# VH-VL binders against Cap-specific mRNA (nucleoside-2'-O-)-methyltransferase 1: the designs that were tried, part 8

Target 1, 225 residues: Cap-specific mRNA (nucleoside-2'-O-)-methyltransferase 1, of Dictyostelium discoideum (Social amoeba) (q54wr1r214to438)
Amino acid sequence: IFINRAAVKMANIDKLADLLTPIIPVPGKPRDFIYFGDVCAGPGGFTEYVYWKKTRGGKIKGEEGLDLDDVVKGFGFTIKGQCDWNVEKFSKQIPIHNFVKEYGLDDTGNILKSENIRDFSSKVFYNTNGFGLQLFLADGGINTDGKESLQELMLQQLILCQILTMFETIGRGGNFVCKIFDTFTPFTIGLLYLVYQHFQSFSIVKPFTSRPLNSERYIICKNFL
Short names: E, the ipSAE of ESMFold2; O, the ipSAE of OpenDDE; V2, 0.75 times the mean of E and O plus 0.25 times the DockQ between their complexes.

## First folded at step 1 (VH-VL)

Design te2 (framework fv_temelimab; at its last look DockQ between E and O 0.18; V2 from the best seeds 0.00; counts 0 for: pae E 9.3 > 2, grease 22.4 > 18.9, SAP .571 > .496, placed apart)
Fold by ESMFold2, look of step 2:
Structure te2 (fold): chain C 225 residues (1-225), chain A 123 residues (1-123), chain B 106 residues (1-106)
Amino acid sequence: as target 1 above (225 residues)
Amino acid sequence: QVQLVQSGAEVKKPGSSVKVSCKASGGTFSSYAMHWVRQAPGQGLEWIGAIIPIFGTAAYNQKFKGRATITADKSTSTAYMELSSLRSEDTAVYYCAREGYSYLDYYYGMDVWGQGTLVTVSS
Amino acid sequence: QIQLTQSPSSLSASVGDRVTITCSASSSISYMYWYQQKPGKAPKAWIYAASSLQSGVPSRFSGSGSGTDYTLTISSLQPEDFATYYCQQSYSTPLTFGGGTKVEIK
């Protein structure tokens, strides 16, 4: 049903945490509408899951007659090119025509550039009428199993930039899901503590895996203060 | 599909240095890890180091401590490996090899290899 | 650093034989990677993440293992399979290869 295993992970996380019901509804939209952001997550498994869940497998088009802009709207940001969004591979039952692909000011999708973060943030602010996102997804942390030393600098910079982008775009009451690893360097602990201070609840989960050495974890933060 | 073309074979004297180039074409350069691996005649594979050009950060095998320098020039899509203080044991084929997916993906191995550059160190 | 010990270092086999190559890591790792190399050529990525075949790799190849002990198996050896096979870890730097297993015609 889903294009990759990221969508299955997101389904498991959402089952545990109820991420898609807005805590603070968006004024001028139906009660259950959300804006969401999905960064560094090409080819788009998390986005596919969110659209599938909110449209009830595409049923919304046939039964309720609501247009997609009254159900869910997502803003994607990932590196342009080989690992870009692959929305044409999503199930044809899932409407995604209002999903916005953003690549930043220099059109590269490089979240490590501050001008790209600012460009994405301004576009989200404008397109959400200043309300911001009700869900921010970041599955772009690099899996460091077997390459922790090679990727240490990029992992720290990537996680930092994802958290900065989240703080620039998330709305009050918004939920945040971010991939991390169980290697808790002082840098990572400091970032997690900062995030912990800005949300009503904070938890860490490990999705199901058959490999005992997989260190990936997700933080789940609910209700941005 | 990306291709890696390396500079030509070199014959060097002990104590000198060599700089091997690796030019990428047919794809994105800056977001992929580029590795350097050598193979002495009749021997196995030995990792020298790697660079991710967009970050400019290189990592090295400690065996080559202080002797290897890995760089990249994004404007020409070219990676370089320089090995100094050459010894006869450094005689090998030097390969550049790129990960098949960007830094955002899982590691799937070094999928794209250059043709190799023979460096011969003879007294 | 993590040392990979391949066994055997060489073997002679006939077309149709079942061949098993082992690779032991000096400490536990998350994944093993395998490369095939023919004389005068660059290595080719062959198996990734312990058990997954690269594109174009025949189904007679399989990989298995976890922790410290990994294997590559060829169920029915073919003429084009005569090569040297290397295991590789990317769990920690330096990235290391096994010593290689040369599969020769008997």
Scores: ipSAE 0.011, ipTM 0.520, lowest interface PAE 9.3, mean pLDDT 82
Fold by ESMFold2-Fast, scan of step 1:
Structure te2 (fold): chain C 225 residues (1-225), chain A 123 residues (1-123), chain B 106 residues (1-106)
Amino acid sequence: as target 1 above (225 residues)
Amino acid sequence: QVQLVQSGAEVKKPGSSVKVSCKASGGTFSSYAMHWVRQAPGQGLEWIGAIIPIFGTAAYNQKFKGRATITADKSTSTAYMELSSLRSEDTAVYYCAREGYSYLDYYYGMDVWGQGTLVTVSS
Amino acid sequence: QIQLTQSPSSLSASVGDRVTITCSASSSISYMYWYQQKPGKAPKAWIYAASSLQSGVPSRFSGSGSGTDYTLTISSLQPEDFATYYCQQSYSTPLTFGGGTKVEIK
């Protein structure tokens, strides 16, 4: 059903936190409609899960007078190239034709560039009529594979940029999911505290599908204030 | 495109300090690690340390601890390496180099290098 | 500190020759990096992550290895390939370089 393990991780997270039902309905849309963002998550496992869940496994095909634009719409941002979106390999029963892939101002998908964050944010703003996202997903990582302390600093930069992009695009009442690692640096703690202050609830979880020795965790933040 | 341009050659006396600059162009300054590497005449490469400008955090080779200070000025996209208490064996070409990476994949190593700054320590 | 030992320290070869340079780490690491340096110039990034060629590097170059042993191979040496090659590890601080292998014209 799912192409990669990221979709299974998202399913586990959603089971724990019920992330796909908006607290504040999107004006002009059915009550359960959401706009969502998915950054640094090529080849698209989180996106595949959200479309699968919202379309009831592809059963919503307009049969009840609903088209895809009344069910869900996603905005993706990921590096262009090797780890790019693999949409053509998604389950063929899942309709995703309204999913928007963005690559930023310089067309690289590099979230570490502030101009690319601003470009993505601007497009989300215009496409949501300023309402913003009800779900923001950030599953970004770099190959740290037991490497040196400089890689930890680079990973902290990635986490910072994902959080900045979230703050630029999330709507009131939105939910946030972000991959983190057990870094325990003052920078990471301060950044997580900043996020904590902006949501009604904050949790740190280890998905069942993550390896026992993997430092991979997710923060689950509900109801952006 | 990324380019690193370093300050010019320096001649210093033993016991003095030298501060070498490395100006980046092409928008990669704040987000990427900037390394400092030296090469004594006819010798190999030796790592001094690195900084990631957005964090202001520097890491050092213990051999240079207490003598080397690596800083960055984000407003001018310039990294600096200051080496104090200079000795004749500090005579070398000093390079700055950016460590490239994909945020989802591999580190590219030190993929962009400055032209080098010759520092000569002599009495 | 991880020490990198390159072999040989120098070699003499002719255009068209196959050249192999080895780099041994004192402890196991994940990836190796290689740099090409010509006299009077800054090093150029050549191979990253053990086996991936940097942009613009000719396909006659290849890298391989894992654990403690890594190699750089030139399948058919060209005049522009005469240079000193350095391996480098980033697995542990301090970052360290091998002693270099000078590839000289015969």
Scores: ipSAE 0.006, ipTM 0.460, lowest interface PAE 12.9, mean pLDDT 79
Fold by OpenDDE, look of step 2:
Structure te2 (fold): chain C 225 residues (1-225), chain A 123 residues (1-123), chain B 106 residues (1-106)
Amino acid sequence: as target 1 above (225 residues)
Amino acid sequence: QVQLVQSGAEVKKPGSSVKVSCKASGGTFSSYAMHWVRQAPGQGLEWIGAIIPIFGTAAYNQKFKGRATITADKSTSTAYMELSSLRSEDTAVYYCAREGYSYLDYYYGMDVWGQGTLVTVSS
Amino acid sequence: QIQLTQSPSSLSASVGDRVTITCSASSSISYMYWYQQKPGKAPKAWIYAASSLQSGVPSRFSGSGSGTDYTLTISSLQPEDFATYYCQQSYSTPLTFGGGTKVEIK
């Protein structure tokens, strides 16, 4: 049912962790309403799943469903270029009309720049009335073909910036998913430990839908303290 | 253009330590891995380790683990390789080599090399 | 560790000859890198990602291969091509180099 294969991964992760049910409801919104961020995840497979789940998972009853503005609101932050958002292409039967694409202060979508992170944070809190995100999805990766042995080292900055962005945007009770790979360096382990301290639960999973031979894993963190 | 300039030749006694420096000029130190590779006289190339200077995180060939320490000083754009407990077999030309990495670009491998530093270990 | 075996270890050729160097990996890797080294000089990056030429490398050079077997080819050997060539993998640590292939003048 999903065009983008990343949507299947997100489906698997959600099945394991039940990430789309808010722990703390947003005031003035329905109980199941969620603000979510999708970071470094162009072309938008995770977003495809989130909107599908929220709109097809019993939230729309026939032609008279819940107002989509009362179901889900997404904020996207990914690098411009070949991997930019393309949710319109593979979301033909999934309404994603209120997904906001953000590209930071310099309009590049480069998450490695602090000014872009701050800009994204400001916009998230402004548009959530200070509530923050109830779900933060980070699926960043780099092309490490031919350099797999250095993958962890090369991904350090990206993972750091995704985690920083999460801390700058997540609301209390929020859930966090982040793609990681190898965790052999003290730096990477330190980052995970830091994240571990700020959530009620912390787990590392290898989705069944991920390629078995690569080192791709996801940290799943629930209930931001 | 980016250049890597290494420290001068060293003559060391067995059991001593040597620290070779590699200074980068003409570019940034941010999105690169700095490799250390050595070459014994008349032999091939052997990878010692690498560091991401911006974070100071290093990876090592287990063959050298415990003896090799790779560090970097961001303020001076200089990488260091220290090898302790030197033995005659450590006699070689030691190279630093830079490898750039980017979010969107292909990897070009070790595309910039230092001129090499001869380390001679003799009693 | 992944071992890279180059063949041949040395060869003699004449200007204008077609030269083929092979690098075999002990296990499957994604890409191979090649370096050229002349006596008394540091290695130079030559081919990256198995088949892409570095800047400044003449078009008479080519790289190919996948899995465990990779090849560097010189279509028409020139005087400046006499050197030692090394293959290199970054698929797994430790990074490893082939034993080298010395291309000598006949």
Scores: ipSAE 0.446, ipTM 0.784, lowest interface PAE 1.4, mean pLDDT 92
ESMFold2 (binder alone), look of step 2: mean pLDDT 90; pTM 0.935

Design te3 (framework fv_temelimab; at its last look DockQ between E and O 0.11; V2 from the best seeds 0.00; counts 0 for: pae E 13.7 > 2, placed apart)
Fold by OpenDDE, look of step 2:
Structure te3 (fold): chain C 225 residues (1-225), chain A 122 residues (1-122), chain B 106 residues (1-106)
Amino acid sequence: as target 1 above (225 residues)
Amino acid sequence: QVQLVQSGAEVKKPGSSVKVSCKASGGTFSSYAMHWVRQAPGQGLEWIGAIIPIFGTAAYNQKFKGRATITADKSTSTAYMELSSLRSEDTAVYYCARDQWELSYSDAFDIWGQGTLVTVSS
Amino acid sequence: QIQLTQSPSSLSASVGDRVTITCSASSSISYMYWYQQKPGKAPKAWIYAASSLQSGVPSRFSGSGSGTDYTLTISSLQPEDFATYYCQQSYSTPLTFGGGTKVEIK
């Protein structure tokens, strides 16, 4: 039912952790309404799943149909280029409503620039009336083919910037998912420990839908304190 | 145009330590991983470890773990490799080599230092 | 660690000869890298990602392979090609090199 394979991964993660049910509801919105961010995850597989789940996962409103304004609002932040957002590809069967594509201050979508992170944060809080995100999804990766042994070192900056972006955008009670790989370096371990301290629950999972032979894992953090 | 210039040859006693430097010039320093590789006389190449200068995080060959320390000074664009508890078997030419830290990681170690001979003898 | 076994360890050839060097990995890797080294000099990047020639490398050189078996080929050996060639993997730590293949003049 999903076009992008990443949507299947997100489905698996959500099944394990129930990430789309908000712990703290947004004032003035239905109980199940969520603000979510999808970061470094073009072309939008995670977004595809989120909108699918929110629109077909028991959110039908009688004969009047689904009011999408009361269901979900997403904020996308990914690098421009070949892997930019293409959520329209998924919208034939899944209504993707009110998904805002952000590209930072310099309009590049480069998350490695602090000014872009700050810009994204400002826009998120402005558009959520100061509430913040109830779900933050980080699925960043780089091409490490041929140099897999150094993957952890090479991904440090990306992971750091995704975590920083999370801290600057997540609301209380929010959930956090982040793609990681190996965690052998003190730097990576330190980052995970830092994240661990700010959530009620913390777990590392290998989705069944992920390739079994790679080091890809996801940290799942629930209920931002 | 980009060059890696290493420190001069060293003669050391067993049990002592040596610290070799590798200075990058003509390009960016933080955007590359710096590797250290040694070559004993008449033998092949052996990887010691690598560092990402921007973070100072390093990876090591377990064979050298505990004895090898790789560091980097971003302000001077210089990487260091210190090897302690030197043995005669540590006699080798030590090379620094850069590895691209970009979106594409297809390249090999494209730039090497000239090498530093470290001789360990009583 | 991943062991890389090069074959042969040395060979003698004449100018114009076709030379083939093999590197076998103890486990499957994504890409192999090759270096050329001349006496008293640092290694030079020669082939990357198994089959791509480094800038400045003559077209008589080629690389191929996948999984565990990789090959470096010189279609017509030239005087400047006499050197030692090393394969190298960055798939798993520790990074490892093959034992080298010395190409000598017959």
Scores: ipSAE 0.144, ipTM 0.684, lowest interface PAE 2.5, mean pLDDT 91
Fold by ESMFold2, look of step 2:
Structure te3 (fold): chain C 225 residues (1-225), chain A 122 residues (1-122), chain B 106 residues (1-106)
Amino acid sequence: as target 1 above (225 residues)
Amino acid sequence: QVQLVQSGAEVKKPGSSVKVSCKASGGTFSSYAMHWVRQAPGQGLEWIGAIIPIFGTAAYNQKFKGRATITADKSTSTAYMELSSLRSEDTAVYYCARDQWELSYSDAFDIWGQGTLVTVSS
Amino acid sequence: QIQLTQSPSSLSASVGDRVTITCSASSSISYMYWYQQKPGKAPKAWIYAASSLQSGVPSRFSGSGSGTDYTLTISSLQPEDFATYYCQQSYSTPLTFGGGTKVEIK
């Protein structure tokens, strides 16, 4: 029912950490409403999970007076092209019509370009009325076949840019989930320590559904201070 | 106005080494990847390697690993490429070039040095 | 290693002609980059991310393609466009360039 196993990974992470109940409610919205961002995660498995969970598997769609904009609203940012958002393949029971796809100032979806980060951040700030995101998801990856030293540098860049985008968009009390890899340079460790300092809780997990030989890990940060 | 200024032309004997410098001015040095590319006379472009100075780790084309050493000195905003055990086939113009995005190898080289001709002959 | 094959290796065309240069990668990549080089000068970045023009590049230039096949097109060739054009990939190490396409005005 989910478009890929990324949604299953997100379900497992949310089961552990309870990411979708806002710690600080958004003023003017129902108590359980969240704004969320989903960065570098096309075709959208994490986003599909979030909408599925918040709409109770789509059951909320038929309730009197309920507007999707009072349940959940997401902002997606990923590379345009073959790994782009593919919301057409989400389950048809799950309403997602208010999900916003963003590609940055130059319309490429390249998070490594600072003007694209600033453009996304400005749009999130405006569209959340300055309150920011209650959940920030980052699941960026790089094809590891045949790439050694370049992979290490590219992964550091990706992690840095995702964290910078998170700091520019996350609201107080927000939760952060980010893919990382076992390639721990001194710079990456320092950056993770900075993230650690800004959240009430910080943990690193390997999802049960991850392939046994891949190096992926997720940081899970709760309650942006 | 960012500029990359390279050291002057060199004539070297086979078996020796050359160290080409690339000084950056008018912009940020430490967070941009510096690439090294060579071009033999009448030939195309060949990537040697790159370094992001703040990380201190260089990446190399395997063809040159063991002979090429790429370093950076943040205090002088200068990158270096040293090529050892020179052969006549190493005769080329050597360029430094900057990746256009900070902390990235993922894009075009937007700023190039003027090139350094290295001639290897006996 | 990803090999880039440019075609043609050289061409001669008249002012006003439409010129097409192709670059084929030996395996799928995300984006192509293009450089213009005039004799005795360093290359200049020309097209980035397959289709985006660098600042100051005339609108008669365009780039397209995905996967393994990429194209640089000049819609109406001008005298200042004679140069050698190189494609380049940054998807995997070693970073590689195409063999170049020399464009001459006849």
Scores: ipSAE 0.007, ipTM 0.443, lowest interface PAE 13.7, mean pLDDT 81
Fold by ESMFold2-Fast, scan of step 1:
Structure te3 (fold): chain C 225 residues (1-225), chain A 122 residues (1-122), chain B 106 residues (1-106)
Amino acid sequence: as target 1 above (225 residues)
Amino acid sequence: QVQLVQSGAEVKKPGSSVKVSCKASGGTFSSYAMHWVRQAPGQGLEWIGAIIPIFGTAAYNQKFKGRATITADKSTSTAYMELSSLRSEDTAVYYCARDQWELSYSDAFDIWGQGTLVTVSS
Amino acid sequence: QIQLTQSPSSLSASVGDRVTITCSASSSISYMYWYQQKPGKAPKAWIYAASSLQSGVPSRFSGSGSGTDYTLTISSLQPEDFATYYCQQSYSTPLTFGGGTKVEIK
């Protein structure tokens, strides 16, 4: 039913942490409504899962008569081009017409540029009437063609920029999911400690459906303070 | 050269609670998940849950959720598993074990404590 | 919950024999983990990620498998291999173990 393994991975993470139920309702919206963000995550598996789950596989409009804008609204940010959003390959049963794709000030989707983070954050703030996001998903990765020293530096910067974008957009009570790798430097551990200080709970898991011997892990952070 | 040393055997009455400790020495305590696994006499292994000490967040087997509480004290490098509302079926050797990958809940358990026998009897 | 079934539950073999232990999962999974446990002692990690040997494990041990079926093989049984072997999955919560296979030397 899902177009890629990222959606299945997100389903497993959500089963462990129950991430899609907001502790603070959005003013003017039904209790179960959420705003969410999905960064560095083309082609969109995490976004596909969230819309599928919140719309009950597309059935919610038919059975309950709810407008999609009363169910869920997402904001995406990813590199423009080859790894861009592939919404047309999502199940056609899943309504996602209110999903907003952003590419930053320079229209590249490069999260390593502070101007792009600022642009994305401003648009999220405007579109949520200052309430912010109740779920922030970050699935970014770097491959430096086997250059381990360069890969470590670039992963540190990627994780930093994803965390900064989360801090600029997340609302009180929001949940955060971020991809990390299981080999840690003091810098990365320091960043994770900073994140830990801003959430009521923090855990790191390897999704059970992750590719064999994959070094990827996810931090799961609940209830932004 | 990480070693895990657990508290001694305990005999408890039905309906009471038991708290088992697991003290780590050597290596880095705070960044590795500590798992709890039990083994009833003549039976196999059963996973209870796990905690990563620096973050303080625990994951549980649903069978034990609500009865088991897993905590860690970073200052003493000690993990704890408390099990409440004890029944005779809870009689088992309880093990702590460390996940071999830093900041992971889901890999081989490479270092094990010696085990703590908990006997529940009236 | 994923259930793991080990076969056989026990076996007796002579030194030098090839021993095969199987572990079947109730649904398809990625990777399997194996532990060796001797009487009165805690388990030891033996094989991780289906086929990778833990440090210090003799090369006569091997692991293989995918999907629902996994095996641990001892190519030439030695006296120190007397133990119970458990398979374990981490594909889905709760983490579960097989019932164990007791290996006894004749």
Scores: ipSAE 0.006, ipTM 0.426, lowest interface PAE 14.3, mean pLDDT 80
ESMFold2 (binder alone), look of step 2: mean pLDDT 92; pTM 0.940

Design te4 (framework fv_temelimab)
Fold by ESMFold2-Fast, scan of step 1:
Structure te4 (fold): chain C 225 residues (1-225), chain A 123 residues (1-123), chain B 106 residues (1-106)
Amino acid sequence: as target 1 above (225 residues)
Amino acid sequence: QVQLVQSGAEVKKPGSSVKVSCKASGGTFSSYAMHWVRQAPGQGLEWIGAIIPIFGTAAYNQKFKGRATITADKSTSTAYMELSSLRSEDTAVYYCARGPYYDTLSGYSFDYWGQGTLVTVSS
Amino acid sequence: QIQLTQSPSSLSASVGDRVTITCSASSSISYMYWYQQKPGKAPKAWIYAASSLQSGVPSRFSGSGSGTDYTLTISSLQPEDFATYYCQQSYSTPLTFGGGTKVEIK
């Protein structure tokens, strides 16, 4: 059904944590509506899952029935190129016409540039009337098996920028999912502690659909304080 | 649409250095890593290293560390590989190739290659 | 360093034959990549992420495998398939290639 393994991982995470029901309703929207962000996430597996779940597998058809803007609205941010968003290959039954693809100020999708983070954050602020996101998803990562210093530096910068983007866009009561790796440096531990202090609950999980021997883990953070 | 064009063939003396260029057109230069791979006559492929323009950092195969220097000029969308202290065993075709640097791009290892630059080291 | 052992090093087969090339990694990896190289030309991306065909690659090609063992198969060999095929891993640095398999049509 889903175009890649990321959608299946997100389904597993959501089943455990119930991430798609807002604690604080969005002003002017129905009770179960959410705004969500999905960064470093081309070709869009996490986004496909969220739209599928919120539209009840396509039973809510947007244009012909309920307006999609009363159900769910996502904001995506990923590097522009071959592994860009592939929404055209999502299930044809899932309405996604209100999904917003952003590539930052310089149109590259590079989350490591502060100008691009600010541009994305400004657009989220404008589009949510200042309320912010109820769900923030960050699935960026690199293969770090060799523990090469360059790879470790890249990973630390990527995690930092994903967390910074989350802090800039998340609303009170929002939920956060972020990919991490099981080799912890003092820098990474410090970032995780900062995140821990800002949410009501914090857990670390390994989806059982992850590859054998993969060091990939996810932090699941509920209810932004 | 994406093309990588390399500089022309070079003939060098043992102990000298060579600098090969690779100019990218189409696509977004800074969104990908640029890798360097060589192939000695009749032999297989050997990875030299890569530069990740968005970080301004390069990584090297330990075998070439200290002799290879990989750089990039984002304004001209050009990557360079300089190899010093040349010996006859360094005679090879040198390729540049575009590759991903993080997990969301992992589906395409080396999706575009330059045409290759023959470097001959002889006395 | 992850070493890739590719077999056979060379083979000759007739047009229409099924051809199988294997690549074995010295430790478990998540993906394998395959390249086609014709004499005097740069390698071309052929199969990525173990089983996905690069755009323009004929459907007679397929890739499979996981962990340490990966395979490239040609279901019905054609004259234009004469080439050397290389496997490659990007799971760990240094990035490494197999020794190559030269496919010749009898």
Scores: ipSAE 0.006, ipTM 0.446, lowest interface PAE 13.0, mean pLDDT 79

